# VH-VL binders against q869s5r1519to1633, part 12

Target 1, 115 residues: q869s5r1519to1633
Amino acid sequence: YILVAEDNDINIKVVVRQLEKLGYTAIVGINGLKALEIIGSFPICLILLDCQMPQMDGFTCSTILRQIEPTGQRIPIIAMTANDSKDRCFEVGMDDYLSKPVRVDRLQKTLSDWI
Key: E = the ipSAE of ESMFold2; O = the ipSAE of OpenDDE; V2 = 0.75 times the mean of E and O plus 0.25 times the DockQ between their complexes.

## First folded at step 1 (VH-VL)

Design z02 (framework fv_izeltabart)
Fold by ESMFold2-Fast, scan of step 1:
Structure z02 (fold): chain C 115 residues (1-115), chain A 121 residues (1-121), chain B 111 residues (1-111)
Amino acid sequence: as target 1 above (115 residues)
Amino acid sequence: EVQLVESGGGLVKPGGSLRLSCAASGFTFSDYAMHWVRQAPGKGLEWVGEISGSGGSTNYNEKFKSRFTISLDNSKNTLYLQMGSLRAEDTAVYYCARDLFEGSYYPFDYWGQGTTVTVSS
Amino acid sequence: DIVMTQSPDSLAVSLGERATISCKASQSVLYSDKNYMNWYQQKPGQPPKLLIYWASTRESGIPARFSGSGSGTDFTLTISSLEPEDFATYYCQQYYSYPLTFGQGTKLEIK
């Protein structure tokens, strides 16, 4: 499963359609709290994480996940971000980033780098 | 050339069911999301719902979700709309339209000519 | 649901004159740097035809006299110099959130 943590309907649709086209199964969490719940419940191999979400944003979600991860079990976290926020993604333990709106060629390359 | 051809419309009594088809050609069908949009006589456009190119995800206008089902068959390059519990207010021209695959939730860039559904006793 | 309201419902304009059609969204359709709204043209007996997406980007093959502008909630479609083929009904549409919604349409009539 690939987890898509995103609150915007358009970005959810774009990313889910692209993942399905590339042969992946997606699970959607509409905020950071839902994302953390899903990670605990499903075998997630990669997380696509919107940096800006209501309730618990992606930065907070990434920080929590990195702090509680067992040694040797690191799930790749790929930020989905607007201009001017990508540097903070690495600061909180995200591994890579994709600009919004997500392009299928960039998504495919990113997935091949981390999966 | 991109072509979308709807079929299956006709006269149906209230409470009846009907299945519409949209046959696609001229492009890789599975690369595109597909939509159904309807237009009642003399009225504007109303979005019914959509399906991803793989068929793995659907979204509906809640107004139709309990009565209508969207599906597709990639081996036949065909989109379907199964309509149940039809009412007089469902009388409309039904269009299929494709949606761009590439990284943006873009426009309905191609539409079919439409198929007419008339619900009348 | 996001409600799209067009103004006017109809207008009559002479050939060669400018036509301006407005569309208002009940909430912002701006996400990051893009406005998720489209404009379509529909002639009687024909399906709608995409004119503009992302509020201001012309679809391939659409004449330069068509332009879209605006951001957030207020949008405008402008036809700078009307040609006979431009008399049609125009619809705005948001694709920011589900359900996708269209404006009620603006009918452009020859004066």
Scores: ipSAE 0.007, ipTM 0.603, lowest interface PAE 9.4, mean pLDDT 82

Design z03 (framework fv_izeltabart; at its last look DockQ between E and O 0.05; V2 from the best seeds 0.00; counts 0 for: pae O 6.4 > 2, placed apart)
Fold by ESMFold2-Fast, scan of step 1:
Structure z03 (fold): chain C 115 residues (1-115), chain A 119 residues (1-119), chain B 111 residues (1-111)
Amino acid sequence: as target 1 above (115 residues)
Amino acid sequence: EVQLVESGGGLVKPGGSLRLSCAASGFTFSSYAMHWVRQAPGKGLEWVGEISSSGGSTNYNEKFKSRFTISLDNSKNTLYLQMGSLRAEDTAVYYCARESYEWLPFDYWGQGTTVTVSS
Amino acid sequence: DIVMTQSPDSLAVSLGERATISCKASQSVDYSNENYMNWYQQKPGQPPKLLIYAASTRESGIPARFSGSGSGTDFTLTISSLEPEDFATYYCQQYYDTPYTFGQGTKLEIK
């Protein structure tokens, strides 16, 4: 499964449709809290994480995940963000980034790099 | 290349049921979300609902949620609309449409199938 | 629901002249500088045909005389020099939020 942590309906739809076209199964978490619940319940191989979400944002979610993940079980976290915030994404343990709105060609290349 | 062909329309009495089919060809059907859109005689377009490429998720216009069900069979490259508790107001041409994965427009439409609800 | 309102309801134009159709959304359909707004053409007895998506991007195979413009809530479809095959009904549609909604349509008629 690929986890899509995103609260905006249009971006959820765009990313999920693109993942499905590329042959992946997506699970959606509409905020950081839901994302953490899903990670504990499903075999997630990669996370697409919006940096700004209600209740728990992506920066906090990434920080918590990196803090609690077992040794040797680092799930790739790919930020979904505006280009100007990408440096902070790396600081909190995210591995790569995708600019919003996500484009299918960039998504495909990124997924090839990490899974 | 891309073709969508609807079938299953016809005359039905109020309170009746009808199942529409949309046969897809010329593309990888299992990679695209699909939609149903209807058009009453002399009226504009009205979105009925959508289904994900896997068939695992559906969304409906609230107007149709309790009466209509969308499904698909990827092994047959076919989309379905099951319509129940039909009313005179459901008289329309029903189109299936494919959703592009970029900007999500309905990039291809079928020719439509006519449903007439009358007594 | 987002309401899409077109103007005019009908427009009579001569061959070779310009036609302009407006579409207003009841709320912004802009997300990150992309506008989730489409234009379709429908001829009697035929299904709708995609002309323009993302407010201004022409679908493959659509003649250059068709152009879309606008952002946020106000959008325009322009046909620069009308051909006989352009007399049809035109619909705008927002794809920003469900339920996806269409304008009421603008019928383009021979003057």
Scores: ipSAE 0.041, ipTM 0.687, lowest interface PAE 5.9, mean pLDDT 84
Fold by ESMFold2, look of step 2:
Structure z03 (fold): chain C 115 residues (1-115), chain A 119 residues (1-119), chain B 111 residues (1-111)
Amino acid sequence: as target 1 above (115 residues)
Amino acid sequence: EVQLVESGGGLVKPGGSLRLSCAASGFTFSSYAMHWVRQAPGKGLEWVGEISSSGGSTNYNEKFKSRFTISLDNSKNTLYLQMGSLRAEDTAVYYCARESYEWLPFDYWGQGTTVTVSS
Amino acid sequence: DIVMTQSPDSLAVSLGERATISCKASQSVDYSNENYMNWYQQKPGQPPKLLIYAASTRESGIPARFSGSGSGTDFTLTISSLEPEDFATYYCQQYYDTPYTFGQGTKLEIK
């Protein structure tokens, strides 16, 4: 399963459809709180995490995930951002980033690097 | 070469039902979301609904949700539209359309099949 | 629902001349600096054919005389030099939010 943490309907549709075309199954969390709940309930192999979300943003969510994850079970966290801010993503424990809107060839390359 | 062929249209009385088929060839059917779009005589285009490539997720124009069901059979490369409780306003040409790999436009359309609802 | 309104409803233009078709969305169809807007051509007796997606990107195989522009709520389709085969009805379509909606169509007649 790939967790897609994203609050915008068009971005969700684009990313989920791209993942489906690449042969992956997506689970959607509409904010950071739902993303945390999903990671505890499903076997997630990678997280696509929007940096800007209501209630709990992606930076806060990533920070919490790195604090609570079991030793030896580091799940790749890939930022989805419009800000082109690489340094902050890595500071909070994200492993890579994708500029929005996400393109399928960039998504495929990033997934191959981390899965 | 991508090809979409609709069938199953015809004359039906109000309150009746009809099942449309869209036979697909020339592409990996299981990799693309599919859509139904209709066009009433002399009118514009109206989106009916969509189905994910696996068949596991559907979305409908709310005006059709209780009466129309979209499904597919990946083993037969075929998309279906089950229409029930038909009304005169449902008279139209029904097109199946393939969702593009990028950015969600409809890049291939079938020739359409005509449904006429009349007593 | 997002309403797409085209103008004019019909247009007669001489061969070799420029044609411009407008489309206005009832709300913005932009997100993350991308426009979720398509243009289709429909010739009599045929299904629609995709011309332009993302407001300005030409689909493969579409002649360079077709171009799209605009953002937010206001979009245009331009045919820079009208050819006889361009006689058709043109539709804009938003794919920002469901239900995906189309403009009412603009019939292009060659004068």
Scores: ipSAE 0.109, ipTM 0.719, lowest interface PAE 5.4, mean pLDDT 86
Fold by OpenDDE, look of step 2:
Structure z03 (fold): chain C 115 residues (1-115), chain A 119 residues (1-119), chain B 111 residues (1-111)
Amino acid sequence: as target 1 above (115 residues)
Amino acid sequence: EVQLVESGGGLVKPGGSLRLSCAASGFTFSSYAMHWVRQAPGKGLEWVGEISSSGGSTNYNEKFKSRFTISLDNSKNTLYLQMGSLRAEDTAVYYCARESYEWLPFDYWGQGTTVTVSS
Amino acid sequence: DIVMTQSPDSLAVSLGERATISCKASQSVDYSNENYMNWYQQKPGQPPKLLIYAASTRESGIPARFSGSGSGTDFTLTISSLEPEDFATYYCQQYYDTPYTFGQGTKLEIK
């Protein structure tokens, strides 16, 4: 299972389709708060996390996830963001990033690197 | 019967703005994504962008993202394309088309509306 | 961006004869055993008309003489026996990834 935190319906559609192609099941959270709920309910092996979402953004979500995850059970968090936000992503504990708009080839490579 | 009718095209000077409309009938936007596609005179087809029906999320061809805006009025079942900073190369027939969320292709198109940008 | 290249740009075929149009994608447009490739027909002064989707599925109302085949990066539109109304410009399109892109078109003319 891969958690996709994204509030944009078009982006969700594209990313979910790619994940299905690769044999993964996508679980979608429309904001950081929903993402946190999902991570406790499903065996998630990777998180695709939009940095900008309503109610709770990706930066806050990442920070909380790193605080509550058990020792030795780190889940890769991949930021989906604009290029100018890369440094901040790493500061809050994200492991990698995908530039928006997310391209299929980049997504595939990223998943291959981290899973 | 499904029908898409574009309007709002016309002659505009470079640097001007224009808003195109696409009135849909025979279906509601709620089950479809809506697209704009244009075709310059004697040329091929170029995808402009899309909008989701439920959330109103948009996705643009990067070529147009800074100048064009796509929106919906669900109460009127109408799709819009707001164009700004128009250029001569924006001269084209502009089509609206529908796509299902289940990745069904553009099964219905409007007849198009012509935009001519000229000094 | 995925580049769609059709061949030929134009061809002349006689009535009742077979027409074949090729479309090549710069990368695979395959998702989970489905090819996200469409074919459209366009006549002068009209919008494109969907013929084939998912590479090989004929749209409702499209005559059986139209067929699509192929997978991955290579696709073909075939018209088994040309009718007068079939002479038009044909476009392939990928909807695998944004921006969605079209081939440059193939003009089918009567020989």
Scores: ipSAE 0.021, ipTM 0.676, lowest interface PAE 6.4, mean pLDDT 91
ESMFold2 (binder alone), look of step 2: mean pLDDT 91; pTM 0.932

Design z04 (framework fv_izeltabart)
Fold by ESMFold2-Fast, scan of step 1:
Structure z04 (fold): chain C 115 residues (1-115), chain A 120 residues (1-120), chain B 111 residues (1-111)
Amino acid sequence: as target 1 above (115 residues)
Amino acid sequence: EVQLVESGGGLVKPGGSLRLSCAASGFTFSSYAMHWVRQAPGKGLEWVGEISGSGGYTNYNEKFKSRFTISLDNSKNTLYLQMGSLRAEDTAVYYCARDSLYEWDAFDIWGQGTTVTVSS
Amino acid sequence: DIVMTQSPDSLAVSLGERATISCKASQSVLYSNKNYMNWYQQKPGQPPKLLIYWASTRESGIPARFSGSGSGTDFTLTISSLEPEDFATYYCQQYYSYPLTFGQGTKLEIK
């Protein structure tokens, strides 16, 4: 599974369709808290994480995930962001980033790098 | 020049196995998804399956999933199709094709094909 | 599976005349203003060649006489003035859902 943590319904549809087209199975968490719940329930191989979500944003979610993950069980976290905050993404344990709107060519390349 | 060259086709008996190769040149092989497409004599095109540029993900037409395996070796710029439990209906020209996911969702480069004949 | 149905199976056209080939998808291949539909040309003994992607965008190097149109489920490939090198079999293909599927092909013959 690939987890998509994103609160905007249009962005969700775009990314999920692109993943489906590339043959991946996506699970959607509409905020950081739901994303953390899903990680504990499904075999997630990669997380696409929106940096700007209400309540628990992607930066907070990433920080919590890295804090609670067992040694040796690091899941790649790829930031989805509308701003140029890539340096902060790395500081909170994210591995890469994609600009919004997500393009299928960039998504395919990123998945090839981390899966 | 971007090109794909298939090899490994030939005559095989029903129930046999065969491995096809597709050698890529002229582009960054690991950056593209690759596909296998077949065409039976006098018939149309049939999608067999695909593999991601990293080799980490494969997807198959359900019809072939149990008998065929797609793999690649990025150090050799080579794509493979391992075919098992071959049947007469698998007789076809097998093409490898590059998927241009960088700009469009289409097979922009094709090999010349390699012929597989399954006969007693 | 999305079934792609082409018509006609065979079409005879004279040089310089217009040829129109149809392709119908059993389900819409439109998402976010983009039709996941491609057209290929195949000559005897050769691999398919990409002509058109996203239903209407011509691949680089493809002559302007080739055009694609349509949206959702109904698509057409038009050759405005047939040249000798255009006699081939044409295939439509959907890239919307797995498994990827092709039409059965339309053979364009000289009249």
Scores: ipSAE 0.006, ipTM 0.559, lowest interface PAE 14.3, mean pLDDT 82

Design z05 (framework fv_izeltabart)
Fold by ESMFold2-Fast, scan of step 1:
Parts: C-alpha cells; structure tokens; sequence
Structure z05 (fold): chain C 115 residues (1-115), chain A 121 residues (1-121), chain B 111 residues (1-111)
C-alpha cells in the first residue's frame, strides 16, 4: 500500500490515479490523525504526505510517526507541498518532496528512488 | 472497441434494494476511474459516485453515501452499484461512465446506454 | 456543493447561425492553471457525449464548429454554424470538487 495523506479532492484524485497507473494500490487519509490510524492498520511501504492538513498537519504527523516507529521499520515519507519548504520537511524526518500539483513523471522518479 | 453495457434495472417497491451492473469490454479498469450518473425522467444529470480502477478508493455524492455502494470485480471486468432503501425519487436512468486522468483526459469519455430503475408501489 | 447554472434553459437558432450557451459556477473551478469543466451533448434516447474538457479542449472527433471558452466561474460553449445534427440538450459539468455537478441543461432547437 502507498498512503496518500491529503485533504484536497483534486490532489487526491490526481495522485491516486497516477499511483494506480504505475501499478500501486493507494489508501487515503484525509487528515493527519487518520493517516496515523491507517499506518497502524495497513502494511504501508511509502507515505505521500501533505504538509498542510486539518486536525494534525503533515509536519506534526511526520514528527509523531518518526518518534513511535520501531528501529529498522522506517517508512519513506515524501512531502507534498505547494510552497518551497524543503528544509523544514527534512528536519521533521521527511525523506523527499513533490510539488503540487503532482506530475506522473516526477512521482514515478520519486517512487523509484524510495521503493 | 470500448463498450459499457448496464443491466439490472427494473421495478422495485419503496424500501427495496437493487444491484446494477456495468460490463466493460475493450479496456481494463486499472487505468481509469468509473462513475455512476443518473437522470430522472425529463430531468438533468446527477453524479452518484466513483470508484478507482483498483477498487481501492470510492467517492460519493453525500446524498447517496448511506444508501448506495459502488464496487467492481476486475476478474469479471464489471462495475456494480448496490442501491438500498430505495425511494420514489430514485426513479431514473442509471449510466456508468469511464474517466481518464485529469492530466491526460479529464472528461467522461465513454458512457453506457443506461438501465432504467423505477421505484413505485 | 458547487452549483452550475446554465443560460438559457432553451434556445432556438436557425441552421447556419451561431449558438452560444453560458454556464456559471457558484465558485471557481480553476486549479493550477486548469479549469475543471466539461461540456456534454445529449440527444433524445441516447447517453451524453463528451464535447469539450478542461473548458476549451475539444474531444477527439468533435467537429471544429464546437468551441469552449471562459475561466474561473464563467464559461461559454459556442457552435459557430449550426447543423441539423446539433439538435440536442447541452450540459456543463464541473469536476473540480466532489460532488461533481452538472448544469440543468440547455435545450437547443434548430429553427
């Protein structure tokens, strides 16, 4: 499974369709709390995480995930962001970033780097 | 050749249930989103909901979310709409439709012929 | 929900003349420089047929007399020179926000 943590309907549809074209199964969390719940319930191999979400933003979500995950079970977290917050993403344990709107060629390259 | 063929419509009493099918040929669901759209007699089009080609994601018009369920069976290349707690206002022609992606194709490019559901006592 | 309002509800135009149909969205359907708006044609007894997507891109096989324009909330479908086969009802649709919504339809009658 690839987790898509995103609250915007258009972004969700774009990313999910692109993942399915590339042969992946996507599961969607519409806010940070739901994303954390899904990670505990499904075998997630990579997370695409919006940095600006209701309830718990992506920066807070990433920080909590890194604190609670066991040693040796690090799941790649790829930030999705509309602004240039790369340095902050890396500081909270995110591994890479994608600009919104997500493009298939950029997504495919990123997945090949981390999966 | 791409084809979508709906079936399963008919006459149902209020409070009843009905399952519609949409058989696809000429393509596989995996690269598309599939939609159900309905049209009441003499009225316009109303979007019911959608499902991803993998079957992993669904979205609904809130009006239908508690009563209707969309699913698909990739082994049969068939899309389903399970309708429950039917009311007279659910009387309509139900279409299935295919959608390509927003960055490649953004419209419902193929539609079935429709299947008629009539809810009356 | 985004409400799509078409005008007029019906329009009668002579063969060879221009027909113009308007569609207004209650809020913007523009996202990342793309308008998430489609136009469909429906003839009696048939399913809808996609004419235009992304507000102005003509679907493959659609005659050049059909064109779409507009951005944000105000959109227009134009048929530059009406042919007999253009008798139909036309619908706009936004696919920017769930639930996807259609206009009420414009019935085009050829005089």
Amino acid sequence: as target 1 above (115 residues)
Amino acid sequence: EVQLVESGGGLVKPGGSLRLSCAASGFTFSSYWMHWVRQAPGKGLEWVGEISGSGGSTNYNEKFKSRFTISLDNSKNTLYLQMGSLRAEDTAVYYCAREDWYYESTGFDYWGQGTTVTVSS
Amino acid sequence: DIVMTQSPDSLAVSLGERATISCKASQSVLYSDKNYMNWYQQKPGQPPKLLIYAASTRESGIPARFSGSGSGTDFTLTISSLEPEDFATYYCQQYNTIPFTFGQGTKLEIK
Scores: ipSAE 0.008, ipTM 0.605, lowest interface PAE 10.2, mean pLDDT 82

Design z06 (framework fv_izeltabart)
Fold by ESMFold2-Fast, scan of step 1:
Structure z06 (fold): chain C 115 residues (1-115), chain A 122 residues (1-122), chain B 111 residues (1-111)
Amino acid sequence: as target 1 above (115 residues)
Amino acid sequence: EVQLVESGGGLVKPGGSLRLSCAASGFTFSSYAMHWVRQAPGKGLEWVGEISGSGDSTNYNEKFKSRFTISLDNSKNTLYLQMGSLRAEDTAVYYCARGVRYFDWLSPFDYWGQGTTVTVSS
Amino acid sequence: DIVMTQSPDSLAVSLGERATISCKASQSVLYSNKNYMNWYQQKPGQPPKLLIYAASTRESGIPARFSGSGSGTDFTLTISSLEPEDFATYYCQQYYSYPLTFGQGTKLEIK
């Protein structure tokens, strides 16, 4: 599964529809807490993480995930954020980024790189 | 004004069970992780476990995981610790504590209750 | 588990003196330029009170005489000039990994 951590209903629908068109199955976490819960419950192969959520930004969530994950079980974390934030994403353990609004061609390329 | 008030402590015999409560006021659980921490007489602090503000996710010190369960009721703004198979070594003051932000799961405890005393003795 | 070890177990100091207590973690609690450790103060019959988080940031309302320093595995809490209300037990804690763990405590006593 691909985990989509995003709180905006419109953004969720856009990204989920794009993933469906590309043949992937998405699970949505509406905040960082839900994202952490889903990772423990489902076989997640990649995380798309919004950096601007109401209760926690994705940078904080990524930092926590990297600290508590077992050795050798690193799941790719792809930030959904402004292009200007690319360097920050790598600093906190994110593997790549997608600028918002997410484009299908960029999403497809990124998924092929990490899955 | 943030306040945490524990209750439910008392004297129990070994093998017994007890449920502790922590009533919160001045905030809602939704953006915080809630913790239980205990302190045996004359000893230091020991972390028992935590629960998310939604109640959906828990983490425990493995020492307690098989015997203790943390839960909460958002409608009552109350946190619980259900303790089973109690032993003399479980004698302690039990505190509830608030982690500053839930997403900061590994976060500092900015508010603590006054504690409730559990004594396990025959 | 990360073991937090404090030294000394107790320290006798006079009013107005500087007090320094140490905390050592069995492994690094540093990640992404942040140290995941806290200091608490506890007086008899009272719950612990947060003094310092992220090794060096004072909690709101904590007097400037309290300061924290250190990084990785070695941390220090300093009280620059002791006041009567500072005689208490002090605990360090790591929040880097589960289970969360505390040091054994350092008791400040009047000389």
Scores: ipSAE 0.000, ipTM 0.546, lowest interface PAE 13.1, mean pLDDT 80

Design z07 (framework fv_izeltabart)
Fold by ESMFold2-Fast, scan of step 1:
Structure z07 (fold): chain C 115 residues (1-115), chain A 121 residues (1-121), chain B 111 residues (1-111)
Amino acid sequence: as target 1 above (115 residues)
Amino acid sequence: EVQLVESGGGLVKPGGSLRLSCAASGFTFSSYAMHWVRQAPGKGLEWVGEISGSGGSTNYNEKFKSRFTISLDNSKNTLYLQMGSLRAEDTAVYYCARHPYSSTWLYFDYWGQGTTVTVSS
Amino acid sequence: DIVMTQSPDSLAVSLGERATISCKASQSVFYSNKNYMNWYQQKPGQPPKLLIYAASTRESGIPARFSGSGSGTDFTLTISSLEPEDFATYYCQQYYDTPYTFGQGTKLEIK
């Protein structure tokens, strides 16, 4: 599974449909707590993380996800960020980033780089 | 030219507190994560913790989490390490180091010269 | 925590000769075609200097005589022809998981 951590319904629908088109199974966490619950319950191979979520700093999200990842397996975390906030959100715990709005060609390239 | 200059080290008694500073020039913190790494006399390197360039989030080596706090002041372009409840084992040279957000690989591309902390009665 | 173990603790090598330093991780630091491992050089009285990241990529400005190899748990730093300025202590570091940990160091000395 690919975990999509995103709170906006429209953004969720776009990314999930793109993942399905590329042959992946997506699971959605609409906030940090739900994302943590999902990681403990499903075999997650990559995380797409919205770093602009209100009341959740991208560094904080990445730190929490690193704390709960399976022993001996580092899960790639890919930031989803607005063009004007790249410099604020990209963190050392995150492996890559995608600009919003997410385009299917950029998503496909990023997934091929990390999966 | 990138420079990181640490200061604030010195002699402190067990149980005391000390604040270290790392003054940055030639860049701003907004595109970097900042780290503290220490080295005890004649020993190897030990990672203390990190802070985002915004100052919004920190991550620590669990060994230090209850006693040390990392912060930064973007208006002064300065990184801080507040150390409390100091023990003899905290005697070390303390380095600040930076990691660029433009890299998906974590590595420290620049380090300061270090500041020495001695905890002794 | 992931424990990084270097061998040897110290190594004496003559100028112009090859030096080889090993680093072993207590668990694999390989994931998704990447090795989360770095090498640093430290001279007395100076901070560490990045040599190699991602196990085998030389940092900008680092001489070609330095190379990194290995995967998973076993890594090697090689200096193909030792120069006077290469006498230093070398550290490996994993960043696969927090806390980021370093090896104990290998001191490279003149024979």
Scores: ipSAE 0.006, ipTM 0.553, lowest interface PAE 13.5, mean pLDDT 80

Design z08 (framework fv_izeltabart)
Fold by ESMFold2-Fast, scan of step 1:
Structure z08 (fold): chain C 115 residues (1-115), chain A 122 residues (1-122), chain B 111 residues (1-111)
Amino acid sequence: as target 1 above (115 residues)
Amino acid sequence: EVQLVESGGGLVKPGGSLRLSCAASGFTFSSYAMHWVRQAPGKGLEWVGEISGSGGSTNYNEKFKSRFTISLDNSKNTLYLQMGSLRAEDTAVYYCARGPRYYGSGTYLDYWGQGTTVTVSS
Amino acid sequence: DIVMTQSPDSLAVSLGERATISCKASQSVLYSNKNYMNWYQQKPGQPPKLLIYAASTRESGIPARFSGSGSGTDFTLTISSLEPEDFATYYCQQYNTIPFTFGQGTKLEIK
């Protein structure tokens, strides 16, 4: 599964539809806490993580994930963010970023680079 | 059944070193954060530090960071606390405790060992 | 460091009575609508046992008479009707910031 951690319904619809068109199966976590629960419950191969979410934001979520992930199971975390926050993403252990709104060709390239 | 069994406690002189072990069974050890918590005689609980299930990340209470080291061996399902430069105030029962699964951060401690007693005395 | 202060230090209660224990954090433990605060029970010679996490979520297997409430800096553990096995020391703990810190403990004694 590809985990989409995002709270905005419009953004969720766009990204999930794009993933489906590219042949991937998406699972959605509407906040950071739910994203962490999903990761423990489903075989997630990549995380698309919105940096601003209620409950627990993406930066906090990424920090926790990097601390607790099993040996040999580094899951790529790709930030979904506005231009102004891209540098912060790498600081907390995210591997790459996608600017909102997400474009299909950029998403496809990113997935091919990390999956 | 989940079990955590501490060992390695005992009497040690000031300035000495001691290594505590915590043998885990009944769960996937590498999927959980593990913690050390101590309790001095007649006193409350004091968090020492934590380590991720992968062993790749540690966090410490700063008062112990220079003298204590937390590590683990996933092949043996065992957590360790290496204690150096021991002082009388380190006399306590040392507990190992399991934190949340892979999706947690050491947020709550759902299973604890029975504790092992460390006495630092001349 | 966040300092956790419990009140009272000890409390004598009769069987079947209600007991309430308070815990105050020196800084808010509320983050993104969740309170990062736990309650533990400890009996002499035994390790602590998790009762409640996230301020109000009861751990599996914990009797319904235990409940947690509060938000931000002020929290309460309530035992609605005391049973013999409930006489123990209770600790609150915050997990919002490192280092994780515990309250000094509240000893619940039989009256």
Scores: ipSAE 0.005, ipTM 0.537, lowest interface PAE 13.2, mean pLDDT 81

